# VH-VL binders against Mucin-5B (MUC5B): the designs that were tried, part 19

Target 1, 171 residues: Mucin-5B (MUC5B), of Gallus gallus (Chicken) (q98ui9r863to1033)
Amino acid sequence: GTCTVYGNGHYMSFDGEKFDFLGDCDYILAQDFCPNNMDAGTFRIVIQNNACGKSLSICSLKITLIFESSEIRLLEGRIQEIATDPGAEKNYKVDLRGGYIVIETTQGMSFMWDQKTTVVVHVTPSFQGKVCGLCGDFDGRSRNDFTTRGQSVEMSIQEFGNSWKITSTCS
Below, E stands for the ipSAE of ESMFold2; O stands for the ipSAE of OpenDDE; V2 stands for 0.75 times the mean of E and O plus 0.25 times the DockQ between their complexes.

## First folded at step 9 (VH-VL; framework fv_fezakinumab)

Design w06 (from v03 with light chain Y96S S98Y; at its last look DockQ between E and O 0.72; V2 from the best seeds 0.72)
Fold by OpenDDE, look of step 9:
Structure w06 (fold): chain C 171 residues (1-171), chain A 119 residues (1-119), chain B 111 residues (1-111)
Amino acid sequence: as target 1 above (171 residues)
Amino acid sequence: QVQLVQSGAEVKKPGASVKVSCKASGYTFTDYYMHWVRQAPGQGLEWVGWINPSGGGTFYAQKFRGRVTMTRDTSISTAYMELSRLRSDDTAVYYCARSKYTWYRFDHWGRGTLVTVSS
Amino acid sequence: QAVLTQPPSVSGAPGQRVTISCTGSSSNIGAYYDVHWYQQLPGTAPKLLIYGNSYRPSGVPDRFSGSKSGTSASLAITGLQAEDEADYYCQSYDSSSYGWVFGGGTQLTVL
């Protein structure tokens, strides 16, 4: 499954559901720390839209990736890796390919960022039904891709998007 | 089933050292971090630190740095916590608890080891 | 002196709903890591009650629910039962110190 974020808040879920969301908070884009995943998670992707000054246009993205033993902070081409356990083996690799920052986990998640406003998250079939966030659950049914963090299906994109806020007080 | 069996109660004098053990079973010992948490009588939980699966890495709470040493013996699936220069306020029940990641849930706990420090 | 703040005690009658709050900061609860809750019955070791802010381990009744909002978390217990009388602790990973912090604990009394 492939989830894509591009332009001014355009999203395509793992199951191909398209929606527009212009939030300015931190949101869980995709993760496998989900209720339907009985296994320990392996990744969490947090995304924040940075507006162009006072405009509604998105100028950049702030992205944070949480892995097993590391955290990666991405902002305007800067890659900051923070080890929560310096002695642990990383479950990911970082590459620069054709202007994209590419991060791949050993478990089959690949993250690509053009260092602007385009993010592509790919997960292998093993993640079917085990992921959640703005990108949906990758269960093959686009109809339920607007499942909130509280595990309800919302018709309102705003409510769906807002449910995946890291900080609910952010508006 | 996952079990964490801890060593028995200890009584120590101030200035002494204590080493508490935690024997794991029912899971792959080398796949999980081991944390230590203590609880003084009638008080809350206090995180002491963790040791990583390989035993090659540790991280201690600032309060215990210099006095605590965590180790592992993979051959017998046992984790150890040694606290030195004991004082009365170290009197507590010490728990071992496992987690998959340093920042992840403590999904199993030992039953605790009471360490009493008294003159 | 706990980094996370919990009410020292809460009480409720059987069948009622009680809520235990856990207040932290942007470096712990407000960060990108999850809040967990533990139940400690009298004379026993803590038990994982809620993980990932709102998820229940196997064996935990759906009467227990967790939520996270801003720099605070909350544990809710509906249909309060006598067996729920225990101490409850919230836990958060502090991204500034790279260590775990616990709430001070809340003693729940079932009247």
Scores: ipSAE 0.803, ipTM 0.923, lowest interface PAE 0.6, mean pLDDT 94
Fold by ESMFold2, look of step 9:
Structure w06 (fold): chain C 171 residues (1-171), chain A 119 residues (1-119), chain B 111 residues (1-111)
Amino acid sequence: as target 1 above (171 residues)
Amino acid sequence: QVQLVQSGAEVKKPGASVKVSCKASGYTFTDYYMHWVRQAPGQGLEWVGWINPSGGGTFYAQKFRGRVTMTRDTSISTAYMELSRLRSDDTAVYYCARSKYTWYRFDHWGRGTLVTVSS
Amino acid sequence: QAVLTQPPSVSGAPGQRVTISCTGSSSNIGAYYDVHWYQQLPGTAPKLLIYGNSYRPSGVPDRFSGSKSGTSASLAITGLQAEDEADYYCQSYDSSSYGWVFGGGTQLTVL
């Protein structure tokens, strides 16, 4: 399944559902540290929206990826890799392809960022039912894509989006 | 089924060293990090550091660097923590605890080893 | 002082709700790693109570709940019972030092 973030808060979920969410904070875009998979999680992707001056519009993204033995911070086209265990083998590779940053894990997650506002996350079918976040749960049922962190199905896009908010402040 | 069995209580004099063991069972020893956490009498929990049993790599909290050494023996699924140049304020219960990743929760703990440092 | 700040004690009558706060900084609770809570009954080792900010291991009653917002985390206990008397510790990974920090602990008394 493929999840896309584009433009000013436009999303297409792993199950192909489109929605708009303008959040000005930090959010879990996708992860597999979800209920019934907490012991087997391999990645967490956090998107931090940067507003245009004092507006609520999104000008750029700051992205943090947390893996088994490393944290990767993406800011202003720069890549900072920080090993949480330098002696462990990495479960990911970082590449630059045609002006976009590509990060792929051995478990089948593929991340691509145009260094602006476009992000694509792909997960192989083995992740069905194991992912959560703004990209939804990839269970083949678009209705369940809006499951909150409390594991409630919600129809309000604003409530859904805010349930994946990580920080209380964006400034 | 997961068990962490720690060595018995120790009494040491200042300036000595102590080596505490933690034997793991019920899981694949090399798949989890082993942490050490201490608790002085009537005090809170203090993280000492971790060892990765698969490669033997370690990381210590700054307070303990230079005095602590963590090792393991994968053939008997046992982790060790050695603390040298003991002082009276090292008197504490020393726990082992495991986590899947260095930054992940401690889901199982040993019962602790009391180390008493007195003249 | 502990890196994470907890009240040293809280108390409540049976059946009441109590809340234990845990305040840190942008490098620990305010970072993107989860907060965990441990219960330590008198004379015993700590036991995992809440993980991943809000999830309960099997066997932990649903009257225990956790949350995280900003640089602070909270443990709530409803329907307070005598067996809840214990010390409670929050724990966070500190992204600046890549090590663990604990709160100073909170002694819960059931009146």
Scores: ipSAE 0.639, ipTM 0.849, lowest interface PAE 1.5, mean pLDDT 87
ESMFold2 (binder alone), look of step 9: mean pLDDT 93; pTM 0.944

Design w07 (from v03 with heavy chain S99G; at its last look DockQ between E and O 0.71; V2 from the best seeds 0.66)
Fold by ESMFold2, look of step 9:
Structure w07 (fold): chain C 171 residues (1-171), chain A 119 residues (1-119), chain B 111 residues (1-111)
Amino acid sequence: as target 1 above (171 residues)
Amino acid sequence: QVQLVQSGAEVKKPGASVKVSCKASGYTFTDYYMHWVRQAPGQGLEWVGWINPSGGGTFYAQKFRGRVTMTRDTSISTAYMELSRLRSDDTAVYYCARGKYTWYRFDHWGRGTLVTVSS
Amino acid sequence: QAVLTQPPSVSGAPGQRVTISCTGSSSNIGAYYDVHWYQQLPGTAPKLLIYGNSYRPSGVPDRFSGSKSGTSASLAITGLQAEDEADYYCQSYDSYSSGWVFGGGTQLTVL
């Protein structure tokens, strides 16, 4: 399954559902630290949009990836890796491929960022039913992709998006 | 069935050392970090540090650096915490607790080991 | 000297709702790691009560709920029962110390 973020808050979920969401905080884009996942999780991706001054358009992204033993911060084209256990074996690799920052885990998550406003997250089929966030739950059904962190299905895109807010401080 | 079985109560004098053990069963010992948390009588919980049983790496809270040593024996699935140069304010119950990662919730706790430091 | 601030005590009558606050900072509760809650009954070890800000482990009644907003977290207990009388601790990973911090604990008294 493939989730894409592009332009001014445009999303295509793991199950192919397209929606628009313009949040001014930090949000969980995708993770497998979800209550329906019986395994311990392996990744969390947090995203924030930054506007072009007073413009309605988005100029840049702030992205944080949390893995088993490291935190990776992506801001203004820079990569900062912070180990939470420097002696632990890493479950991920960081590459630069054709102008993209590519981060892949051994468990089958692939993250690609064009260093601007386009993010692509791919997960192998083994993640079905184990992921949650703005990218949806990857269950093969587009309607229930709007599951909140409280595990209710909402019809309001704004309530759905706000339920995945991880911080209330934005800028 | 996950269990963390800790060693018995200890009584020590100031300046001595104590070594508390935590024997794990019901899971793969090297897959989880072991944390140590202490609680002085009538007080709250205080995190001491962690050991990664795979490889033996450690990290200690600033307050305990230089006095605490965490070790493990993977052949008997046992973690140890040794606290040296004991003071009376080290009197506490010392718990072991496991977490999948250093920042992961503590899903199982030992019953605690009371260490009493008095002259 | 706890990094996370909790009220020292709260009380309620049976059947009432109580809440326990946990206030931290941008380096812990206000960051990208989750808040967890532990219940400690008298004379026992702490037990995981709430994880991931709001999720309940198997066996924890749904009258316990958690939430997180900004740099604060909250534990709510509805339908208060005598066996809920315990100490409650919030926990967060802290980026400044690169380790765990706990709240000072809240003693819940059921009247």
Scores: ipSAE 0.739, ipTM 0.883, lowest interface PAE 1.2, mean pLDDT 89
Fold by OpenDDE, look of step 9:
Structure w07 (fold): chain C 171 residues (1-171), chain A 119 residues (1-119), chain B 111 residues (1-111)
Amino acid sequence: as target 1 above (171 residues)
Amino acid sequence: QVQLVQSGAEVKKPGASVKVSCKASGYTFTDYYMHWVRQAPGQGLEWVGWINPSGGGTFYAQKFRGRVTMTRDTSISTAYMELSRLRSDDTAVYYCARGKYTWYRFDHWGRGTLVTVSS
Amino acid sequence: QAVLTQPPSVSGAPGQRVTISCTGSSSNIGAYYDVHWYQQLPGTAPKLLIYGNSYRPSGVPDRFSGSKSGTSASLAITGLQAEDEADYYCQSYDSYSSGWVFGGGTQLTVL
């Protein structure tokens, strides 16, 4: 499954559902720390839109990836790796390929960022039904891709998107 | 089923050391961090530190650095916490708790080991 | 040191709804890591009650719910039962100290 973020808040879920969401907070784009994947979580991707001043245009993305023993912070091409366990083996690798920052986990998640506004998250079939966030659950059914963090299906994109805020007080 | 069996109660004098064990079963021991948490009588939970799955890495709360040593014996799926230079305020029930990652939930706990430090 | 703040005690009658608050800071609850809750029955070890801010482990009834907002978290118990009488602790990973912090605990009394 492939989830894509591009332009000014355009999203395509793992199951191919397209929607537009323009939020100003930190959101869980994709993760496998989900109710249906209790002890098998391996990654969390947090995304924040950075607007161009007071304009509605997105200038850049702030992205944070949380892994088993490390955190990666991405901003304007800067890669900052923070080890929560310096002695642990990393479950990911970081590469620069064709202008993209590519991060791949050993478990089959690949993250690509053009260092601008395009993010591509790919997960192997093993992640079917085990991921959640703005990218959906990758269960093959696009109709339920707007499942909120509270595990309800919302018709409102705004409500769906807002449910995946890192902090609910952000507006 | 996951079980964490801890060693029995200890009574120590001030200045002494105590080593508490936590034997794990029902899961792959080397896949999880082991955390230690203590609770003084009538008080709340206090995180002491963790040891990583391989046993090669530890991280202790600032309060215990220099006095605590966490180790693992993979061959017998046992984690150890040793606290030295004991003082009366170290009197507490010490728990081992399983955690998948350094920052992830403690999903299973031992029953605790009471360590009493008294003169 | 980072401290999470909980009310020392809360009480409710059977069937009522009670809420336990947990207040932290931007370095812990306000960060990208989740808040967890533990239930400790008298004379027993803590038990994981809520993880990932709002998720319930198997065996935990849906009467228990958790939420996270800003630098605070909340545990709600609906349909309060006598068996819910226990101490409840919130937990968060602090990004500054790179360690775990617990709330002071809340003693829940069922009247």
Scores: ipSAE 0.556, ipTM 0.867, lowest interface PAE 1.1, mean pLDDT 93
ESMFold2 (binder alone), look of step 9: mean pLDDT 93; pTM 0.947

## First folded at step 10 (VH-VL; framework fv_fezakinumab)

Design x01 (from w06 with light chain H36Y; at its last look DockQ between E and O 0.75; V2 from the best seeds 0.77)
Fold by OpenDDE, fold request of step 14:
Structure x01 (fold): chain C 171 residues (1-171), chain A 119 residues (1-119), chain B 111 residues (1-111)
Amino acid sequence: as target 1 above (171 residues)
Amino acid sequence: QVQLVQSGAEVKKPGASVKVSCKASGYTFTDYYMHWVRQAPGQGLEWVGWINPSGGGTFYAQKFRGRVTMTRDTSISTAYMELSRLRSDDTAVYYCARSKYTWYRFDHWGRGTLVTVSS
Amino acid sequence: QAVLTQPPSVSGAPGQRVTISCTGSSSNIGAYYDVYWYQQLPGTAPKLLIYGNSYRPSGVPDRFSGSKSGTSASLAITGLQAEDEADYYCQSYDSSSYGWVFGGGTQLTVL
């Protein structure tokens, strides 16, 4: 499954559901720390929109990835890795490919960012039904892709999006 | 099923050291971190620190640095917490608890070990 | 003295709804890590009650629910039962100190 974020708040879920959302805070884009995942999670992707001045337009993104033993902060071309356990083996690799920052986990999640407004998250079939966030749950049913963090299906995109807000550090 | 069996109650004098053990079973010991949390009588929970699965890495709360040592013996699936230079306010029930990651849930706890420090 | 702030006590009658608040800061509850709740019955070890802010481990009744917003979290118990009488603790990972912090605990009394 492939989730895509592009342009001015355009989203396509893992199951192909499209929606527009202009969040002003920090949101879980995708993670496998979900109630339907009986295993321990392996990644969390947090996305923050950088607005174009006082406009509602998105000029760039601030992204934070949480892995098993590390946290990666992406901002303005800077890659900052913070180890939560310096002695632990990382479950991911970081690479720069054609202007993209690419991060791949051993479990089969791939993150790509053009360092602007385009983010692509790919998960292998092993993640089916085990992921959640703005990108949905990758269960093959697009009708439930707007499942809130509280595990209810929401018809309002704004309410759905806001349910995945995780911080009050809004821009 | 997951079990964390802790050593028995300890009575120590001020200035002494105590070493509490936590034997794990029912899961792969080397896949989880072991945390230690204490609770003084009638008080709340206080995190002491963690030791990573390999035993090669530890992280202690600022309050206990220099006085606490966490170790583990993989061969017998046992984690240890040693607290030195004991004082009366160290009197507490000490719990071991496992987590998959340093920042993830404490999903199983030992029954606790009472450590009493008194003159 | 606890880093996270909880009310020291709450009470309710059987069948009622009670809520326990947990207030932190930007470095813990307000960070990108989750809030956890533990139930501690009298004379026993804490038991994981809520993880991931609002998720229930197996065996935890759906009467228990958790939520997080900003720098605060809340535990709600509906259909209060006598067996719910216990101490409840919130927990958060502090991204500044890289350690765990607990709330002061809340004693729930079922009237």
Scores: ipSAE 0.909, ipTM 0.954, lowest interface PAE 0.5, mean pLDDT 95
Fold by ESMFold2, fold request of step 14:
Structure x01 (fold): chain C 171 residues (1-171), chain A 119 residues (1-119), chain B 111 residues (1-111)
Amino acid sequence: as target 1 above (171 residues)
Amino acid sequence: QVQLVQSGAEVKKPGASVKVSCKASGYTFTDYYMHWVRQAPGQGLEWVGWINPSGGGTFYAQKFRGRVTMTRDTSISTAYMELSRLRSDDTAVYYCARSKYTWYRFDHWGRGTLVTVSS
Amino acid sequence: QAVLTQPPSVSGAPGQRVTISCTGSSSNIGAYYDVYWYQQLPGTAPKLLIYGNSYRPSGVPDRFSGSKSGTSASLAITGLQAEDEADYYCQSYDSSSYGWVFGGGTQLTVL
């Protein structure tokens, strides 16, 4: 399944649902650290959606990827890899392909960022039913994608988006 | 059933060293980090550090660097914490606890080892 | 004192609701890692009570609930029972020190 963020706040979920969400906080875009996943997770992707007015404008993204033994910070085209256990084997690889930063895990998650506002997250079918976040739950049913972090289907996109907020800078 | 079985209570004098053990069973010992956490009488929990039993890598809280050494013996699935140059304020119950990643939950704890440092 | 601030004690009658706060900073609770809660019954080791900010391990009653907002986390206990009398600790990974921080603990008294 493939989740896309484009045009600064436009989303297509793993199950193909399109929605718009802009927030000034940091949000979980996708992760497999979810209650519907019985195993320990392998990735968490946090994205800061900088609010830009109604017009299409170039906004930088701040992206943090948390893996088994490393944290990767992406800002303004910079890649900062921080080992949480430097002696452990990395479960990911970082490449630059066609102007995209590409990060792939051994478990089948692929992350692509155009270094601006376009992000693509792909997960192999083995992640079906194991992911959560703004990208939805990859359950094969597009109507269920708006499951909040409390595991409730909410009626508004704003409530859904705010339920995936992870930082302290927002109210 | 995951179990963490710790060594018995120790009484030490200031300046001595103590080595506490934590024997793991019910899981693959090298797949999980082992943490050490201490609790002085009537006080809260204080994290000491972790060891990765796969390869033996360690990371210690700054307060304990230079005095603590964590090791393991993978053949008997046992982690060790050694604290040197003991002081009376090192008197505490020392717990081992496991986590899948260094930043992840402590899902199982040993029952603790009381270390008493008195002159 | 402890990096994470908890009230030293709370109390409630059986059947009531109590809330235990845990206040940290942008480098721990306010960062990208989860808050965990542990229950410590008298004379025993801590036991995982809440993980992932709000999830319960198997065997933890649903009257225990957790939440996180900003640089603070909260544990709520409803329908208080005598067996809930214990110490409660919050815990967070601290991204600036690459280590763990605990709250100072909260002693819950149930009548």
Scores: ipSAE 0.768, ipTM 0.877, lowest interface PAE 0.9, mean pLDDT 87
ESMFold2, look of step 10: ipSAE 0.729; ipTM 0.863
ESMFold2 (binder alone), look of step 10: mean pLDDT 93; pTM 0.933
OpenDDE, look of step 10: ipSAE 0.866; ipTM 0.937
ESMFold2, look of step 13: ipSAE 0.734; ipTM 0.858
ESMFold2 (binder alone), look of step 13: mean pLDDT 93; pTM 0.934
OpenDDE, look of step 13: ipSAE 0.851; ipTM 0.935
ESMFold2, fold request of step 14: ipSAE 0.765, 0.747; ipTM 0.873, 0.861
ESMFold2 (binder alone), fold request of step 14: mean pLDDT 92, 92, 92; pTM 0.927, 0.931, 0.929
OpenDDE, fold request of step 14: ipSAE 0.904, 0.878; ipTM 0.953, 0.941
ESMFold2, look of step 15: ipSAE 0.733; ipTM 0.865
ESMFold2 (binder alone), look of step 15: mean pLDDT 93; pTM 0.929
OpenDDE, look of step 15: ipSAE 0.820; ipTM 0.927

Design x02 (from x01 with light chain G52A; at its last look DockQ between E and O 0.72; V2 from the best seeds 0.74)
Fold by ESMFold2, look of step 10:
Structure x02 (fold): chain C 171 residues (1-171), chain A 119 residues (1-119), chain B 111 residues (1-111)
Amino acid sequence: as target 1 above (171 residues)
Amino acid sequence: QVQLVQSGAEVKKPGASVKVSCKASGYTFTDYYMHWVRQAPGQGLEWVGWINPSGGGTFYAQKFRGRVTMTRDTSISTAYMELSRLRSDDTAVYYCARSKYTWYRFDHWGRGTLVTVSS
Amino acid sequence: QAVLTQPPSVSGAPGQRVTISCTGSSSNIGAYYDVYWYQQLPGTAPKLLIYANSYRPSGVPDRFSGSKSGTSASLAITGLQAEDEADYYCQSYDSSSYGWVFGGGTQLTVL
């Protein structure tokens, strides 16, 4: 399954559901630290939108990837790696390809960022039902992708999006 | 069924050292970090550090650096914490606890080992 | 003192709702790692109560819930029961020290 973020808060979920969400905080885009996979989680992707004017339009992204033994922060084309265990084997590799930053894990998550507002996250079929976040749950049904962190299906897109907020910058 | 079995209580004099063990069962020992946490009488929890059993790498809280050594024996799935130059304020229950990653929750704890330091 | 600040005690009658706060900083509770809560009954080891800010381990009743906002976290207990009388600790990974920090603990008394 493939999740895409593009333009001014446009999303296509792992299950193909398209929606628009504008927020000015940090949000969980995708992770596999979800109730049915808490002991076997391997990645968490956090995204923050940067405004580019009084209209709250999005001009750039700040992205944090949390892996088994490292936290990777992406901003302004720069890669900052913060090792939580420097001696551990890494479960990921980083490639720089033209204007793209590509990060892939050994477990089958692939991340691409154009260093602006476009992000693509791909997960192999083994992740079906094991992921959560703004990208949805990859369960094969687009109608129920909007599961909150409390695991309730929400009525509105804004409630869904805000349920994935990490409150470090706007609480 | 995950189980962490710790060694028995110890009574030591100031200046001595103590080595506490934590034997793991019910899981692959080298897949999880082992942490040590202590609790002085009537006090809260204090993190001491972790060991990665697969490579033997360690990281200690600043307060304990220079006095603590964590080791493991992968052949018997056992982690150890040794604290040297003991003082009376080292009297505490010492727990082992495991986590999948250094930054992840402690999902299983040993029952604790009381270390008493008295003259 | 403890890096994370908790009230020393809280109390409630059976059936009531109580909350326990946990205040930290941007390097721990305000960062991208989960906040965990542990219950410690007298004479026992701590037990994981809440992980991933709001998720519960198997066997923890749904009357326990957690939340996180800014640099603060909260544990809520509804339908308070006598067996809930215990010490409660919050815990967070601290990215500035690359280690763990605990709250000082909160003694819950069921009246």
Scores: ipSAE 0.620, ipTM 0.819, lowest interface PAE 1.3, mean pLDDT 85
Fold by OpenDDE, look of step 10:
Structure x02 (fold): chain C 171 residues (1-171), chain A 119 residues (1-119), chain B 111 residues (1-111)
Amino acid sequence: as target 1 above (171 residues)
Amino acid sequence: QVQLVQSGAEVKKPGASVKVSCKASGYTFTDYYMHWVRQAPGQGLEWVGWINPSGGGTFYAQKFRGRVTMTRDTSISTAYMELSRLRSDDTAVYYCARSKYTWYRFDHWGRGTLVTVSS
Amino acid sequence: QAVLTQPPSVSGAPGQRVTISCTGSSSNIGAYYDVYWYQQLPGTAPKLLIYANSYRPSGVPDRFSGSKSGTSASLAITGLQAEDEADYYCQSYDSSSYGWVFGGGTQLTVL
C-alpha cells in the first residue's frame, strides 16, 4: 500500500481514498503501533503541516520518524538522527535518491520525502490492517479509512484529521 | 503466559546494599527491556531505570545514578537491580516491568519486592 | 524528576461516570510519545489499563477510555463498579530527559 501527501494538504490513503486536510499541528501520518499490532509496532511517522494556502505563509513540512530505538527529525536540508538506545541495532536505513530522502525499515516500510511538500509512505502487504493514522489502516476498504484515533469511523474529515493530532500548542 | 517472579522481601540497614531479582518466563527474555519502578509506602510510582535486551545498555533516572546497577542473566532469564548506600527513604516496594521499547508500554509487572531500610 | 499532576482522589456512585485528569508539559504529554494509564488494586502491582493514549489491552472493559489533548490526558470510567476502586496512575515518556514520569496517582472510591 502507498500513501501520498502532496501539494496544499492533499492526501491519498493506503487504500486509495483521497481527501484534503489543512492543519497547522503535528499529526500521526502513519504508524503500526495500532490496536491490532500491539507488540509488533516498528514505526511512527509524525507530520507537521504549516499552512500552505495563505498568501503570507510559506508551505513547509517538519517530519519526525520514531523507530524501535531511534528518532529521526527531518527539516528542509537537515536530517537529525537520535538514538533512544545507543546500544540497540537500528531497524532502518537512510539514503538520498534523486532529491528525495528515503528511509527504509527492515520490516518493509519505506518513507520518501522530496524535502518540500511531497511525502510517500509505502508498506508491504504484511502491514495490511496493522497500520493507522491519516493514511488509514490499509485493510483494502477505503470506506473506513477515516477511522479516528478513538477507533470510530467519522465522515467529517476535520474530526478525523484532528483525532490524530499530537501537538500541545496548535489549533 | 508472561510472568515476572521477583525475589523476597529484604531488610537492610542504612549504608548497605540490596539486590533484587526478577525472573521472566512465558516470552523471549532477550526481546524486551526491563524497567524498575519503586513505590514508597502510601506513595506513588517512581521510575528507576531500564536495561536493554542484550544487557549491554542501561539508563537510570538521574536521582539514582551512581547508586543503582541493573544487570541481567540471559541464561536464566533473570534481571537484577542493585541499590547501594541505602537510606531510609529507599524503603519501598520495587517492581520489575517489561517493555518492548524504551518509550513503550509497561505491559507486564512483577508482584514487587519490599525493601525496608531501618536502623 | 518531573511528575505529572493528578487529583489525589475522586469518587462516584455505582453506575456513574468519573474522570481522572493528568497534566504534564510540552516535554512529556505534549511530545511525540504517548500517555499510558495503570490501575493498581489494593495490595497489588500496577496493571496496564490504557496504552497509546486511548487504546485498551485485551481484558480491559470498554467502560475505560483515555484521551490526550495538548499537555493533558484524561481517563474516563463509565458505569462505575465496585471493583473499579483502586489507584490510577498516568505515565508519559519525557523527551527531554529520556526517562519515564508518573502522575502522583488518584485514589478512586466507589461510594
Scores: ipSAE 0.864, ipTM 0.936, lowest interface PAE 0.5, mean pLDDT 94
ESMFold2 (binder alone), look of step 10: mean pLDDT 93; pTM 0.937

